VHH binders against q9x234. Designs and how they scored, part 9

Target 1, 288 residues: q9x234
Amino acid sequence: RTFSEEIKEELVNVPFGSREEVISELLGFIKARGDLDVKSRHIVFSLHSFAASRRLLNLMKYLSKPVSEIIVEKSHNIKKRYIKITAEYSESFMVIEPFFDVALFVSFLRGLFLSGGSMTNPRYHYHLEINLFEEETLALTRKSLKDFFNINAGIIELRNTRKLYIKSIKDILVFLEAIGVQRKLEEIDRIVTERKVIGDVNRTVNFIEANAIRTANSTARQIRAIELIKENMGLENLPEDLRRVALVRLRNKELSLRELGKKLNLTKSQIYSKLKRIIKIAERFGDV
Short names: E, the ipSAE of ESMFold2; O, the ipSAE of OpenDDE; V2, 0.75 times the mean of E and O plus 0.25 times the DockQ between their complexes.

## First folded at step 1 (VHH)

Design l14 (framework vhh_lunsekimig_d3)
Fold by ESMFold2-Fast, scan of step 1:
Structure l14 (fold): chain B 288 residues (1-288), chain A 121 residues (1-121)
Amino acid sequence: as target 1 above (288 residues)
Amino acid sequence: EVQLVESGGGVVQPGGSLRLSCAASGFTFSKYALYWYRQAAGIERELIASIYSGGSTNYVDSVKGRFTISRDNSENTMYLQMNSLRAEDTGLYYCAARHGWSYYRTPEDYWGQGTLVTVSS
């Protein structure tokens, strides 16, 4: 099961409110994934979520609206099964405005998310998106997210798709809570907290300690090697290229390999190779 | 041809009242949901009130209790009664009509040209 499907499974169990709220949720399904054939008086839903399909059937049953066909097929465009549900068109679907009332809007968002939404596992990235083709509906949804919940949503427009997206983890959590997610919301918050704590501790320790230890150990080892050569054979007995590197290193103990390279007109790789040869020579005179 | 024509805008003092009218022609008015939108300077056009074909109404929170939307199907006219007007209510007021809710490509919205309401002290 995908992470999105786990969230959608929880949404199946959200209690029905008023008749207007149920119709508002159905409008969300229609706006994201419904294809309306006015001539035959049918709406066709193509859903990739079994949870969303179960919720839609429950909404239709509550409204006493007949479902004429249910087919399970494999999508040619993606490697997933999809469920095609055909229901009769009803003008009663057309009398609700989901953007005026927070309860109607929340129901509408739930329908949108179930039918056209997805969320990336928060262990990888913070990303929630909803496919929403109609420009006016997308604009009103974005404005209402800001007005009711202070959620800042972005818009992606591509040739054959329009998407509304949320990248802020705070806004994603507010969105999920608003549409009725509870248990999965706690799990997400825990993952976010664990990821942040581990990232902060390990990134700080690994970056500062590992870099400082590597740099200090490498530089100290190089200086020790040069001093051993100086005491046991004399730097003048090194090849000219190695002698120049040894002298510049001793004079500039705080410089990086790249900075040392610049002083000698050498690449970082070239100077590293020469310092490694110096260390190998020094091994004859002691532990380095 | 479809037309929506707004009227009733003007200049009023804070605490005053205005009634806006939207006269419709060229479509079966009684079958349409009707809306009032407001466009203030520097702010996006916002939906403030709606009335559905069945007579149900809805309002944005900032106007609840102060504004009343109504319709007269026999005269093909929609009204917005605005009471206890505030400076923040200043803007261009548009009426709109929609035959049900748009399912992607059908049907289209109809719009008026707007009427100006200025609340000044």
Scores: ipSAE 0.000, ipTM 0.182, lowest interface PAE 15.6, mean pLDDT 78

Design l15 (framework vhh_lunsekimig_d3)
Fold by ESMFold2-Fast, scan of step 1:
Structure l15 (fold): chain B 288 residues (1-288), chain A 121 residues (1-121)
Amino acid sequence: as target 1 above (288 residues)
Amino acid sequence: EVQLVESGGGVVQPGGSLRLSCAASGSTFSRYALYWYRQAAGIERELIASITSGGSTNYVDSVKGRFTISRDNSENTMYLQMNSLRAEDTGLYYCAAKLYRGSYWTGYDYWGQGTLVTVSS
């Protein structure tokens, strides 16, 4: 499978956040590859990635939105397969503003990349691109990449095609980390180190700043969930494993998931899973 | 171009009813999709109801059958009729208006300031 597809396979397993974050990710799919028919109330997705298709179906299942058609077709002119998915249009898709909240924005970027993105193998060329045909959405995405992550993206415009691209390896690494790439990110970093291209101070600063912002927004949501549980049922009524995580998070608001895991002898994935369960419990009491 | 002002919030007992209004000024909103959001203190804002320019409605599962969204384009006002209120319905209620221009979203064009609803035990 292609290098892009390997990255996308990893993204399929990124845990779901809030309902708003799931809708924001779906909005990314819609903006990159969704053909909207508001009158007939359906959306048609034409996806070139099987990983992206599985992720989309998982998002639709989470949102309890029916899928009416799934077809695998071949494009005769380019000899490529694509997956066509038809789903009901929902007004709720229009209510998310992915450009003013970093948690919503990274979810939106994940959807954009899964549905319309590709990355060249860094052994050969540093290039990440996203097909985005809506000029307004492209401009806002470019601005938000700069505002939230200090990522400098370029634009390529051709008749019937518009692309956002990133050529800087430091910016590509920040982008991939933001949308949830981990394993492939380490592989890319090793390749770049072997080529002796990486090591500028700005990459380190951008990486730290982007990670801090992402952690802060995720932490805020986690704290909101824990406070809702505390107010409505009491933390003592949580299972022991979740109670320990809730208490450690409340006392260590500044720590990353990896650092929290060290305090509880748990992996980042284990901490994330437990915090996801806490958030799910909190949904019963209010919006998280 | 559009300013939204909510009204009708207040204190009500569980099982009671309340009607929220959202009035628009500065432009007609007949072409806008209109939304009601709810937020508890420190909690992320949740979409609870929407109505399209054509009058089609949608609701989050927790309010289906209890809440009714409606619009009056001649008065540039939309409403949220809230029946069978529960303690969980307590929060700050915001209205929002969004214009969809073909395939282009401009984001939320306008938000209100919010009106407080308290369902008191």
Scores: ipSAE 0.000, ipTM 0.124, lowest interface PAE 16.6, mean pLDDT 76

Design l16 (framework vhh_lunsekimig_d3)
Fold by ESMFold2-Fast, scan of step 1:
Structure l16 (fold): chain B 288 residues (1-288), chain A 120 residues (1-120)
Amino acid sequence: as target 1 above (288 residues)
Amino acid sequence: EVQLVESGGGVVQPGGSLRLSCAASGFTFSSYALYWYRQAAGIERELIASISRGGSTNYVDSVKGRFTISRDNSENTMYLQMNSLRAEDTGLYYCATKYPGWLSRHYDYWGQGTLVTVSS
């Protein structure tokens, strides 16, 4: 299954705390994927996660709230399925303030993530997001993430879409640990470490490789240019300053520009400029 | 208070060996992944080796087969065995961990570093 679903499967087994904490978690489900019909006293949940659906049913059972309908439907995309759950709503749910303390808030976050959250596999990209349409709830959630956990969450608003997102891997790990993820945190940390090692290796190897190739190509081009001049014109026909540089480069193919400069009492920039002039002269006699 | 203390650095000739130690305190050592970083002159600090709480290890290619990371949970100590040392291995070596604080925050904790010099 998806990486998000694997995280959600672990969250299903988080023990229930106080009644207030259970209600706070249910409020999270409601705010992310619930459509409340106040007139009929029903709420409809449209969930894309089977783990989230099982957790929601367990929460409703704990609170002794009847589920009136469960339907598995396909979205407008043929391969995408979702679970539609209709349950009785109680005004007592709204008495709980999920931002009052940390225990209520982490329960609320767990509900939000289960219902409307997703995380990209950290092997590819660091990204966690939650769909959260109500502006006031989104603002309070963002503030509480900062206040309780020093998590910096961003907001995306685009054409009838509103999302809270976290892109810092450090903040994502804090978020996941806060809502009750344990075993999956170990796997994520391993992937992050492995990805950073591979990234550091690729960056270091690419840098060294590119620099060595660039230096070798530059040196080879210089030597080829000098040989072309030697064969077609004779080095003795170069200006004295260029002739001296050409001779020292031919004798010392392995030396850097700085080291060549030291042998001729010239700066790196001076030696480079003279070699560039030699190459330009050689272009008259062939490919350099 | 999380504390990491590196030791075992020194001067060694090319082809020689050194064993670095990282003594840890202030957290449940066996529950966290541990890392070795190094910083060479003119180069950004880089991750060279890691060991998960489950014992899985990872290495940067330049040290793979030459360096071995290990942990002793009974002694709260992590090691880096460095064999076949090269001039380019010269640098400051740091041990690190990511520890969730009392408010479920993850922080990177670093030691003070130990100097490894590979020279003739």
Scores: ipSAE 0.000, ipTM 0.099, lowest interface PAE 19.5, mean pLDDT 78

Design s01 (framework vhh_sonelokimab_d1)
Fold by ESMFold2-Fast, scan of step 1:
Structure s01 (fold): chain B 288 residues (1-288), chain A 123 residues (1-123)
Amino acid sequence: as target 1 above (288 residues)
Amino acid sequence: DVQLVESGGGLVQPGGSLRLSCAASGFTFSSYAVGWFRQAPGKEREFIGAISRSGGSTYYAVSEKGRFTISRDNSKNTLYLQMNSLRPEDTAVYYCAAKLRYSGWTPSQYDYWGQGTLVTVSS
């Protein structure tokens, strides 16, 4: 399970509040991953999270709305599985506006995060993002995050996709707490503390053993890049030659590039070039 | 000079309907979120409803949901409030207001205000 999926598993068990809160959470699912078929009066959801799919089915059951089809498919462009759910549409879902009431807004955020959100493992990078296609909904969500929680969210726009992102660990923790995360907050706090200690030690050692530290820092950067890819797209979606290098690097963090090359029958230069390509791919998902 | 001018107020019987208009000038109306507020004598200004810049999102005070409908026409620089099933407690001066960003609904957050139009619901 990815780090995002572990968070989403915890959210499945958040108790249902009022009917309006349940509708607000469903609206979040719709805004992030719902395609409306007006002719058939159905909404099609394409979800990459099994946890999100279970939560959506529970929301639909609470609202007594029939689910007409559930299919598990593989994406044509990537080798990731996704769940396609077709459910009855109600126009009453679209008349609720979650931006001016905090209980409705946190329910909406939970739906958005489950349907279109992800968080990078905080061991490597502080990054949380949510897919939001509609520009006005994205703007309203960003402003309500600021108004209710003093969260400063940025905007990513890549090839006609729109995302809200949060990079401040303080803001990420406020966000996760607001939508109902509890256990993972303690884990994140521990990781943040560990990262700070390791970072401080690495900076200090740079004055003592420059050559060894440059090698260690390079290795750490490579591992961070591989973990970013693992959390955001999956290593199985890398070209096979890059996937083999990534797996061997992760399993043998202590080995030099020459030693890694021996395991794959590649030169030090060949391994380094492949790791550079991996780092380039990872730059799409965060700082490396 | 930024101007917001309300019209359409007047005397109406309980159970009646009324449509208010707010004409905007002196600024790019389509770049502003707009809303309706009301104020009865001796009371604070109360939020009624708001509409996003594009008109794609609307929000209403819970007590008025289903009775009042807010809409806008950016080509005419005009905001509307359709009021149905009016009650004596709806008697107030109705104000339109504009702000650059669609965030919050307290009076202090709005940048521009109209002068108001009086609605009296009485038999």
Scores: ipSAE 0.000, ipTM 0.115, lowest interface PAE 16.2, mean pLDDT 78

Design s02 (framework vhh_sonelokimab_d1)
Fold by ESMFold2-Fast, scan of step 1:
Structure s02 (fold): chain B 288 residues (1-288), chain A 123 residues (1-123)
Amino acid sequence: as target 1 above (288 residues)
Amino acid sequence: DVQLVESGGGLVQPGGSLRLSCAASGFTFSRYAVGWFRQAPGKEREFIGAISGSGGSTYYAVSEKGRFTISRDNSKNTLYLQMNSLRPEDTAVYYCAAGTYWRHTSPKAYDYWGQGTLVTVSS
C-alpha cells in the first residue's frame, strides 16, 4: 500500500457531519474526478484509490443516491487500474458553496484529497498535491486554504495537468489535521522530528544527502518515464537517438549520466537533454 | 440551443499541416472544457485532445501529442486544432465536443458535439 493510500484508508472512517457537509465532500469528489453527463443525469467517477471508492459509496448511501455501475478498468493513458463508479447526478450537489464556511470547506478538501490527492512519504520529500482541473475552483480552494488555515499552496500548470500543491511541512500537517487525519499525522510528526534532529547535528552531511537524494529521485524519474513509454507505446517507437538512451539507462539503472554517456559516446549534457525529452514524451502516459 | 460547428477540413498532402476551427454558440463557452475527437470509417471515436475552460490546461491522447496542438479563443467562442506532419492514417472526420470536465477521454463524458469536418491526407 502506498503512503497516500494509508492516509485515505484512515479518512474512510471520518464521521459524517451535517447533510450539507456530506454534500460538500461529494462536491470535492466531483470537482477532482467527476465527469457529468447532464442528458442522462449521471456522473462518472474515475478513482485510483480503493479507499476513496469506499468513501464515495458511503457518501452516496448516506444521501440515498443510487449507484448504477461499479467497474474496475485499466487506464488508457497510464496503464494503471482505476475504479469507475457511475451514480445519479443531482443539481443539489452543485448548489453548495464550500468556500465561505470552514466546516463545509474541510469536507470539500477531504473529498478533493480522496479523489485527486497524493502525499509523498515525508521520510523522502515534503510534498502534498491535488489534481484539480477547473481553474476557478482551484483559485478559490487556494484562497480559502490561505484565509481559513493560513496555508500557502502553489499552483502547477503543465500541458497535461493542473495541480494545487503544498511544500511546507507545517502547512501539510495543518491540512491533514483539518481533513481528519490522526494516526498518520502522529507518524509524520515523528519522521519530521527525527529528520530535524539529524539536520541540526549534521548540516553539512544533510547537504551531501540532499544531493544524493536529488540524484536518486532524478534516476527513479528517468526509469519510471522509460517504463511508461515501454508499457504504453513501446521503446521501438521512440526516435533512434532516444531509444538508444532509454535502453542503456534501463539496462544500467545504477550508472551516472557521465557513465551512460561513455557507453553511447555522448556528453553528460547530451544524455541529460535526451532523458529530458524522454520524460516529456512519458508525460502523455502519466505524471513522471 | 447549443451548437458546435467545425470547419477547416479538406485534402492535404502527407507531411503537410492543417488548422481546424470549431465555432461555439448557445452556451457560455469559457465555462466548458472543449476537445477534439476523430472517427475513421468503421472505427469508434478516438480522443485527440482537450483544453480547460480558461485555456490554462491541455490534455492530449498518447498518439497525437507532439504533432497536434489544441488552443481556444474565448473572446471569439472558438476552439482550434493545429495539425502538423500529417499522415494518411490521420484521415478521418474530426469532431469538437464540449463538457464540464476536460481530462476525460471517453466520448460519453462530453455533453455537446459538432457535426464533424472531413480531413483527407493523400498524395
Scores: ipSAE 0.000, ipTM 0.119, lowest interface PAE 17.4, mean pLDDT 78

Design s03 (framework vhh_sonelokimab_d1)
Fold by ESMFold2-Fast, scan of step 1:
Structure s03 (fold): chain B 288 residues (1-288), chain A 124 residues (1-124)
Amino acid sequence: as target 1 above (288 residues)
Amino acid sequence: DVQLVESGGGLVQPGGSLRLSCAASGFTFSSYAVGWFRQAPGKEREFIGAISWSGGSTYYAVSEKGRFTISRDNSKNTLYLQMNSLRPEDTAVYYCAARPYGSRYYTEKGYDYWGQGTLVTVSS
């Protein structure tokens, strides 16, 4: 079962509000997947979601609207099964303005998402999209998402396909909560939190590893410099303060600059400066 | 109880202008796309123009683009057709019609509510 279908299964049992809200949700189904034959007075819904189909039948039952046919067919273009539902066209399908009232708009969005929406599993990408072919309805839906919920949605046009999409996880969670998702919201939030924690841990580990490698390379360079001085001029020919640092470094290869400083009653900066000077002296004897 | 009533027709001189109105009642006008068709004596009904349910999109017959302008006022449940540079061949009965979503605006088959028509005569 797809992640989108799991979300849609939860939406099947969202309680019905007012009659106007139920009609608004039905309008959402119509705008995303409705095909009208006005002369024969019927509308055909072609749905890829079994959950969406069950919800649509529940809406039609609540409104006492007859359904004339239900057929399950295989999609020719995408190899997925789809459900074809034929219902009588009624003026009541078109009596609601869903863009000026938040409860009607929420119901409209639920219908749109059930009929033409999908969400990628948040373990892979943060992406929610709704197929919505009518340009004006898409523009008004985008505007109302911004006005009512501060959701920033984008528009994709491709090969006569129009989609509204949401990429921000914060906006996706607001959207899903608005249309009535509850249990799946908790699951999504856990995935997002886990993904952030894993990402944060991985970034921190990589930073620590990189710093450890740089530190080890610096220590190796310091030791090589001291050995070159030892072999070519003798450590006894270093100034006394540099000689003391060189000897302590050679005896304590595993210690940090701060720890070396403690042994010599010097600050990290003082130790660093003296080791840098030792490296400069060593450069005259070979590669350091 | 659904009704569409056209008005504003009459006799006008060639080169003149005329504005037609269509008053809608008995349905939620703002949820329907609405359009204008005309039928000249002895000819088939032809599409003139249509406007989407919100007024954001307009559709015109290619031959009429630039001479005719369609508009609507959802607060008044009224559809308008502004006709400019009228010619004798524009003489016809003008009909307003309403259709729901999911239909082709230029096909009369898609419209389930029709007015009774208003006669426009362009003659000197």
Scores: ipSAE 0.000, ipTM 0.195, lowest interface PAE 15.4, mean pLDDT 79

Design s04 (framework vhh_sonelokimab_d1; at its last look DockQ between E and O 0.02; V2 from the best seeds 0.00; counts 0 for: pae E 14.0 > 2, off the site)
Fold by ESMFold2-Fast, scan of step 1:
Structure s04 (fold): chain B 288 residues (1-288), chain A 124 residues (1-124)
Amino acid sequence: as target 1 above (288 residues)
Amino acid sequence: DVQLVESGGGLVQPGGSLRLSCAASGFTFSKYAVGWFRQAPGKEREFIGAISYSGGSTYYAVSEKGRFTISRDNSKNTLYLQMNSLRPEDTAVYYCAASRGWYLSTRPEQYHYWGQGTLVTVSS
């Protein structure tokens, strides 16, 4: 099953709060996935998530309001459920204002996520989105996410699709915790920590490896230059300061420039400059 | 034996500050959402703020946002409320409370464990 479905399965188990909170959660279902069938005067929920379907039915049962019809459509072993409630029920729910009280807003968000939300497995990408087509509801939801939780949500607008999205893992964790996710939060925290450790190890290895290669290449070039001078003109024909550096480099092929500098009472920069001059002299005798 | 014990209440002048603490024992504090409520004489219990089990999410009553800050230290099983710019109207008994599990609400009836309260008096 999808990562989203695993999260939604956990949300089914969130205990019911006040009547107003239950109605606010149902309003979330209506705003994300409720389609009005004008002729039959029903709100139709088209749900792919079994968890969302089960939660919706449990919410209606809590309110002692039976659903009018449940149709299960099966296509290539995938089930889609159409759950119908009377329009009068939804009209009674729309008097709730979910944007001015944090508990009502959290319940509303849970309904939105269950019916219209999805989250990418955090092993691959940090992305949570909610399908929310009404402009006013989207604007109020975005504002309340910022005001109550300091969550910065973006908007995706495509042909016939409008979604709120959250890309920051910190904001995603705040969102999921607020709507009642716990077990999956522990799993996400482990994945995030693992990804950070792997990233840190890769960055450290790349830094050490790159530095070692540059150092080895630089040292090899210095030694080739000194040997080329030794063969073609003799080290004794170098200026005294360059000869001292050349001899110490040959005797201590494994040492860094800083360590070589300590042996000669020279700074790293001074050693580098003298080795650079040695390399230029060697260029007269061959490629270095 | 579940206990929540508030401390830090007392008499303070208007404009002053107080930090309340709530020490939890007898349950796995790090697994519960917890919050602060207050009750003035003759009034219902009023929600102040709540914090998620990890401390990653905080919720505040609109009237207290900006003056009060809720925080927790799961290693010490302790909940805190930092109160700034106190007014005479803030005079009340302050309660810490633990929700049942992960569920957060502004409603006192959704909180399972309660402390005995600590009195905060804001007076000149």
Scores: ipSAE 0.006, ipTM 0.403, lowest interface PAE 10.2, mean pLDDT 81
Fold by OpenDDE, look of step 2:
Parts: C-alpha cells; sequence; structure tokens
Structure s04 (fold): chain B 288 residues (1-288), chain A 124 residues (1-124)
C-alpha cells in the first residue's frame, strides 16, 4: 500500500456530517473524477483507489442514490487499477457552494483528496497534490485554503492536467487534520521529527569531521614544514622564537594551536603567525 | 432592529469553565449560521467556532478544538459557547456573530451581525 492509500483508507471511516456536507464531499468526487454524460444523465467516476471507491459508494448509499455499474479495469500500467462507478446524475449535487462554508469546504476537500489526491511519504519529500482540471475550481480551492486555514497552496499547469499542491509540512498537516485524518498524523509527526533529528545530527557530524580533517591537514603541513627545515638548514638556524614553536609543535603533534600557545605562553594568533613564518621558510626548500 | 446580546462573561480561574450565551432578536435566527469570535487586547479578532443554521454542522478553530463546544437552540434564539479548561491566554472579549446565510465561515467578513461582546478574564 502506498502512503496515500493508507491515508485514504483512514478517511473511509470518517463519520458523515450533515446531508449538505455529504453532498459537498460528493461534489469533490465529481469535480475531481466525475464525467457527466448528458445524454444518458449518468455520471461516471474514474478512481484509482479502492478506499476512495468505498467512500464514494458509502456516500451514494447515504444519499439513496443508486449505483448502476461498477467496473474494475486493469490499466496497461501494471500498478494502476481503474475503478469506474456509474450513477445517475442529479443537478441537486451541483447547487452546493462549498467555498463559503468551512464545513462544506472541508467535506469538499475530503472528496477531492480521496478521488484525485496523493501524498508522498514524508520520509522522502513533503508533497501533497490534488489533480483537478477545472481552473475555476482550482482557483477557488486555493483561495479558500488560504482564507480558511492560511494554507499556501500552489497550482501547476501541465499540458493535460492541473494540480493543486502543498509543500509545507505544516500546511499538509493542517490540511489532513481538516479533512479528518487522525491516526496517520501521528505517524507523519514522528517521521518529520526523525528526519529533523537525523538531519541535524548529520550536519553536526559532517561539520565536526570536516573541521577535524582541516585541522589534521594543517597540523600535518606544519610538521612537514618543520621537518623540511630540519633537513635543509637545521632548526638551530631558525630565529629563536620560531625554533621554540617548531620544537614544541614536533613534540606535541596532537595539540591544538591554543594548547601550544599555553605551553609557550603565547596566544593562538601568535602561534599561528609563527607557524606561518615557519611554513614560508620551508617553502624555500620544497613544497609543503 | 437586529440584536445579538452576549452574556455569561466574567472572571474565572485557570482550569475553570464558563458558558456564554448569545440572545438573538430582530431577525430569523434559525436561518443563519452563527459563530463565536474573541479579541484580546492588542490582538486581532480571531475565530473560535461556528454552527450552521440547523445545528447539524459545527467547526472549531484548531487551537480550540476539544475545549470549546458550540450549540444553539433555535426555539430560544440563543447561541451557546461552553468553554472548559480555560487558560490565561483565553482572556478576551467574546463576540457572537451571525453569518449572511445558512452556513458557517471562519472569516469575520462573512458575518453580518455582531454582538457588543462579553469580557472573559482568566486569572488566578
Amino acid sequence: as target 1 above (288 residues)
Amino acid sequence: DVQLVESGGGLVQPGGSLRLSCAASGFTFSKYAVGWFRQAPGKEREFIGAISYSGGSTYYAVSEKGRFTISRDNSKNTLYLQMNSLRPEDTAVYYCAASRGWYLSTRPEQYHYWGQGTLVTVSS
């Protein structure tokens, strides 16, 4: 089961509200996946989710609207099944205005998500999308998401499809909660928390490692420089202050510059400066 | 004249409960969704919850869900707000409002009629 399907399965059991809310949810199904045949006065829903299909059937049953046909078709794409549900069309379903009532809008969103929505596993990406072709409905949905829930949704226009999407995990959580998701929210929260922790740890570890490597390289270079001087001119020929630093560095290869400074009663900056001078001298004899 | 009159406000201790009432007159109460808002000093008016004309639908702000309950009695033209587990941050003037229609909204601009408000103070 996909993450989306798990969410949808939970939504199947959301209690019905008022009749108007039920109609509003049905309207969501219609707008996202309903095709109206005007001649036959039938509406055909094309769904990819069994959970969505179950929910739709339950809605229809509640409204005492008979379903005339249910067909399950195997798509050429091995992984996608199409469920076609055919029912009589009623104009009464279309008179509902879900965008000015928060309860109706929530129901409407539930229908939209069930029929045309998907969510990526938050372990990988934060992304929720709803496929909806009708431009006006998309615009109104986006506006209402902002107005009612302060959700910032985007719209993607593709050649043959339009999508509403939400990328913010915060907004996704608000959305899911609004449409009736409960148990799955807890799981999402855990995943998000885990990702945050892992991310922070990785960043910290990488930083520490990088710093350690840098320090090690610097130390190694210093030692090489000192050894090179020792081999070519002798440390005794260094200025006294540089010689002291060079000797202490050779004897204490594991110490930081600060620690070296403490041993010599010098500041880190002073040690650094002297080591730079040593390196510069060494460069006369070869690559350091 | 359309009137919405809130009552039941007062001083309550943290953790306490309070029930607000809103008496409506001058319009057909049963045809309107109604809701509660509050405004704390220096803050914007915020939505608490609303109930549809029939009482069949309710919606609450996420922050208030579980603590506050909205109900209505159309025979008495009265809206109620039951507030439980009150917190100091709940201190505000509470307003009842009637929408322009049958259904509820979180948007203040969708509400046509407003009460004068009742003060709720949560303090130890």
Scores: ipSAE 0.010, ipTM 0.281, lowest interface PAE 9.2, mean pLDDT 88
Fold by ESMFold2, look of step 2:
Structure s04 (fold): chain B 288 residues (1-288), chain A 124 residues (1-124)
Amino acid sequence: as target 1 above (288 residues)
Amino acid sequence: DVQLVESGGGLVQPGGSLRLSCAASGFTFSKYAVGWFRQAPGKEREFIGAISYSGGSTYYAVSEKGRFTISRDNSKNTLYLQMNSLRPEDTAVYYCAASRGWYLSTRPEQYHYWGQGTLVTVSS
């Protein structure tokens, strides 16, 4: 069961509003997946979602419009099952104008998403799309998403494919809330939060490990340098300011440069400069 | 190419009648709801009425009060507008249009295909 199907299963239970809202939702099914059969005066829907099919049947029952045929079959050119539903239509339903009334528009969007929409599992990435082949319906839907909800949707056009898509997680959440999603919206919020936290933890752990290794290597190098000078030259032959630093470093192997500078009444920059000079002197006597 | 071509416009006396035709080509006419609009000089395009894909349902602007009758003949790919009891305020360019599918609409932006228009002048 896909993430999209889980959302669609929740949408089946969204309460019906006015009769006009129900007709607007049906129009969404029609525009996405309906074909008019002129000979029989029926609409044939081709759906891939059992939840969408149940919702469509509920809409038709509410409108007192009989469904004359339900067939489950596998398409010739696609390795998918689909559900063919044939229903009688009323020409008077064609008066509904979904793009100019927010309540009608959200009902229309619900129908579009149920019949031709999908959403990628948000653990992988954020993507919601609706298959909608008719050019002007797609353009009007995109415009109305912007006008009513400030949602920025894009269009994908290929040879036999037209899709409206939304990639911003903020816009996706607005869309899902508008069409009546509640429980899955809470789940998506948790997934988004978890992804942010996991990313922050990984960066913090990597920084701590790298810093610990760097500090140990730097101190070891300083001590190695001081030992080389002691063995080959003698610390008493260092300039007084370097000799003091060398002795305090040896006594305080675990201290940071800042802490070491505190003991010597030197800034971090000053202590670093003196240790750098010590290392340079030591390089005359061996690898540091 | 998709085309809608209006004909039957012209000069008619007040109280007279006129029948407009709209010939469709380049698409499956019987799958589309179709309608009539008009535009008088200096005014916005105004909805007159529409008819379903089969001809079974019609819808008219409230202002027309039953003076106009829309019909279609899917075997001839033709839409008609019968206008009776014409008045000078009916003077306009009359347009036929096909919706973006089989459903009706009163709004011009929901019609995809448009004819070039035919002028109707009602004057003595």
Scores: ipSAE 0.000, ipTM 0.176, lowest interface PAE 14.0, mean pLDDT 80
ESMFold2 (binder alone), look of step 2: mean pLDDT 83; pTM 0.850

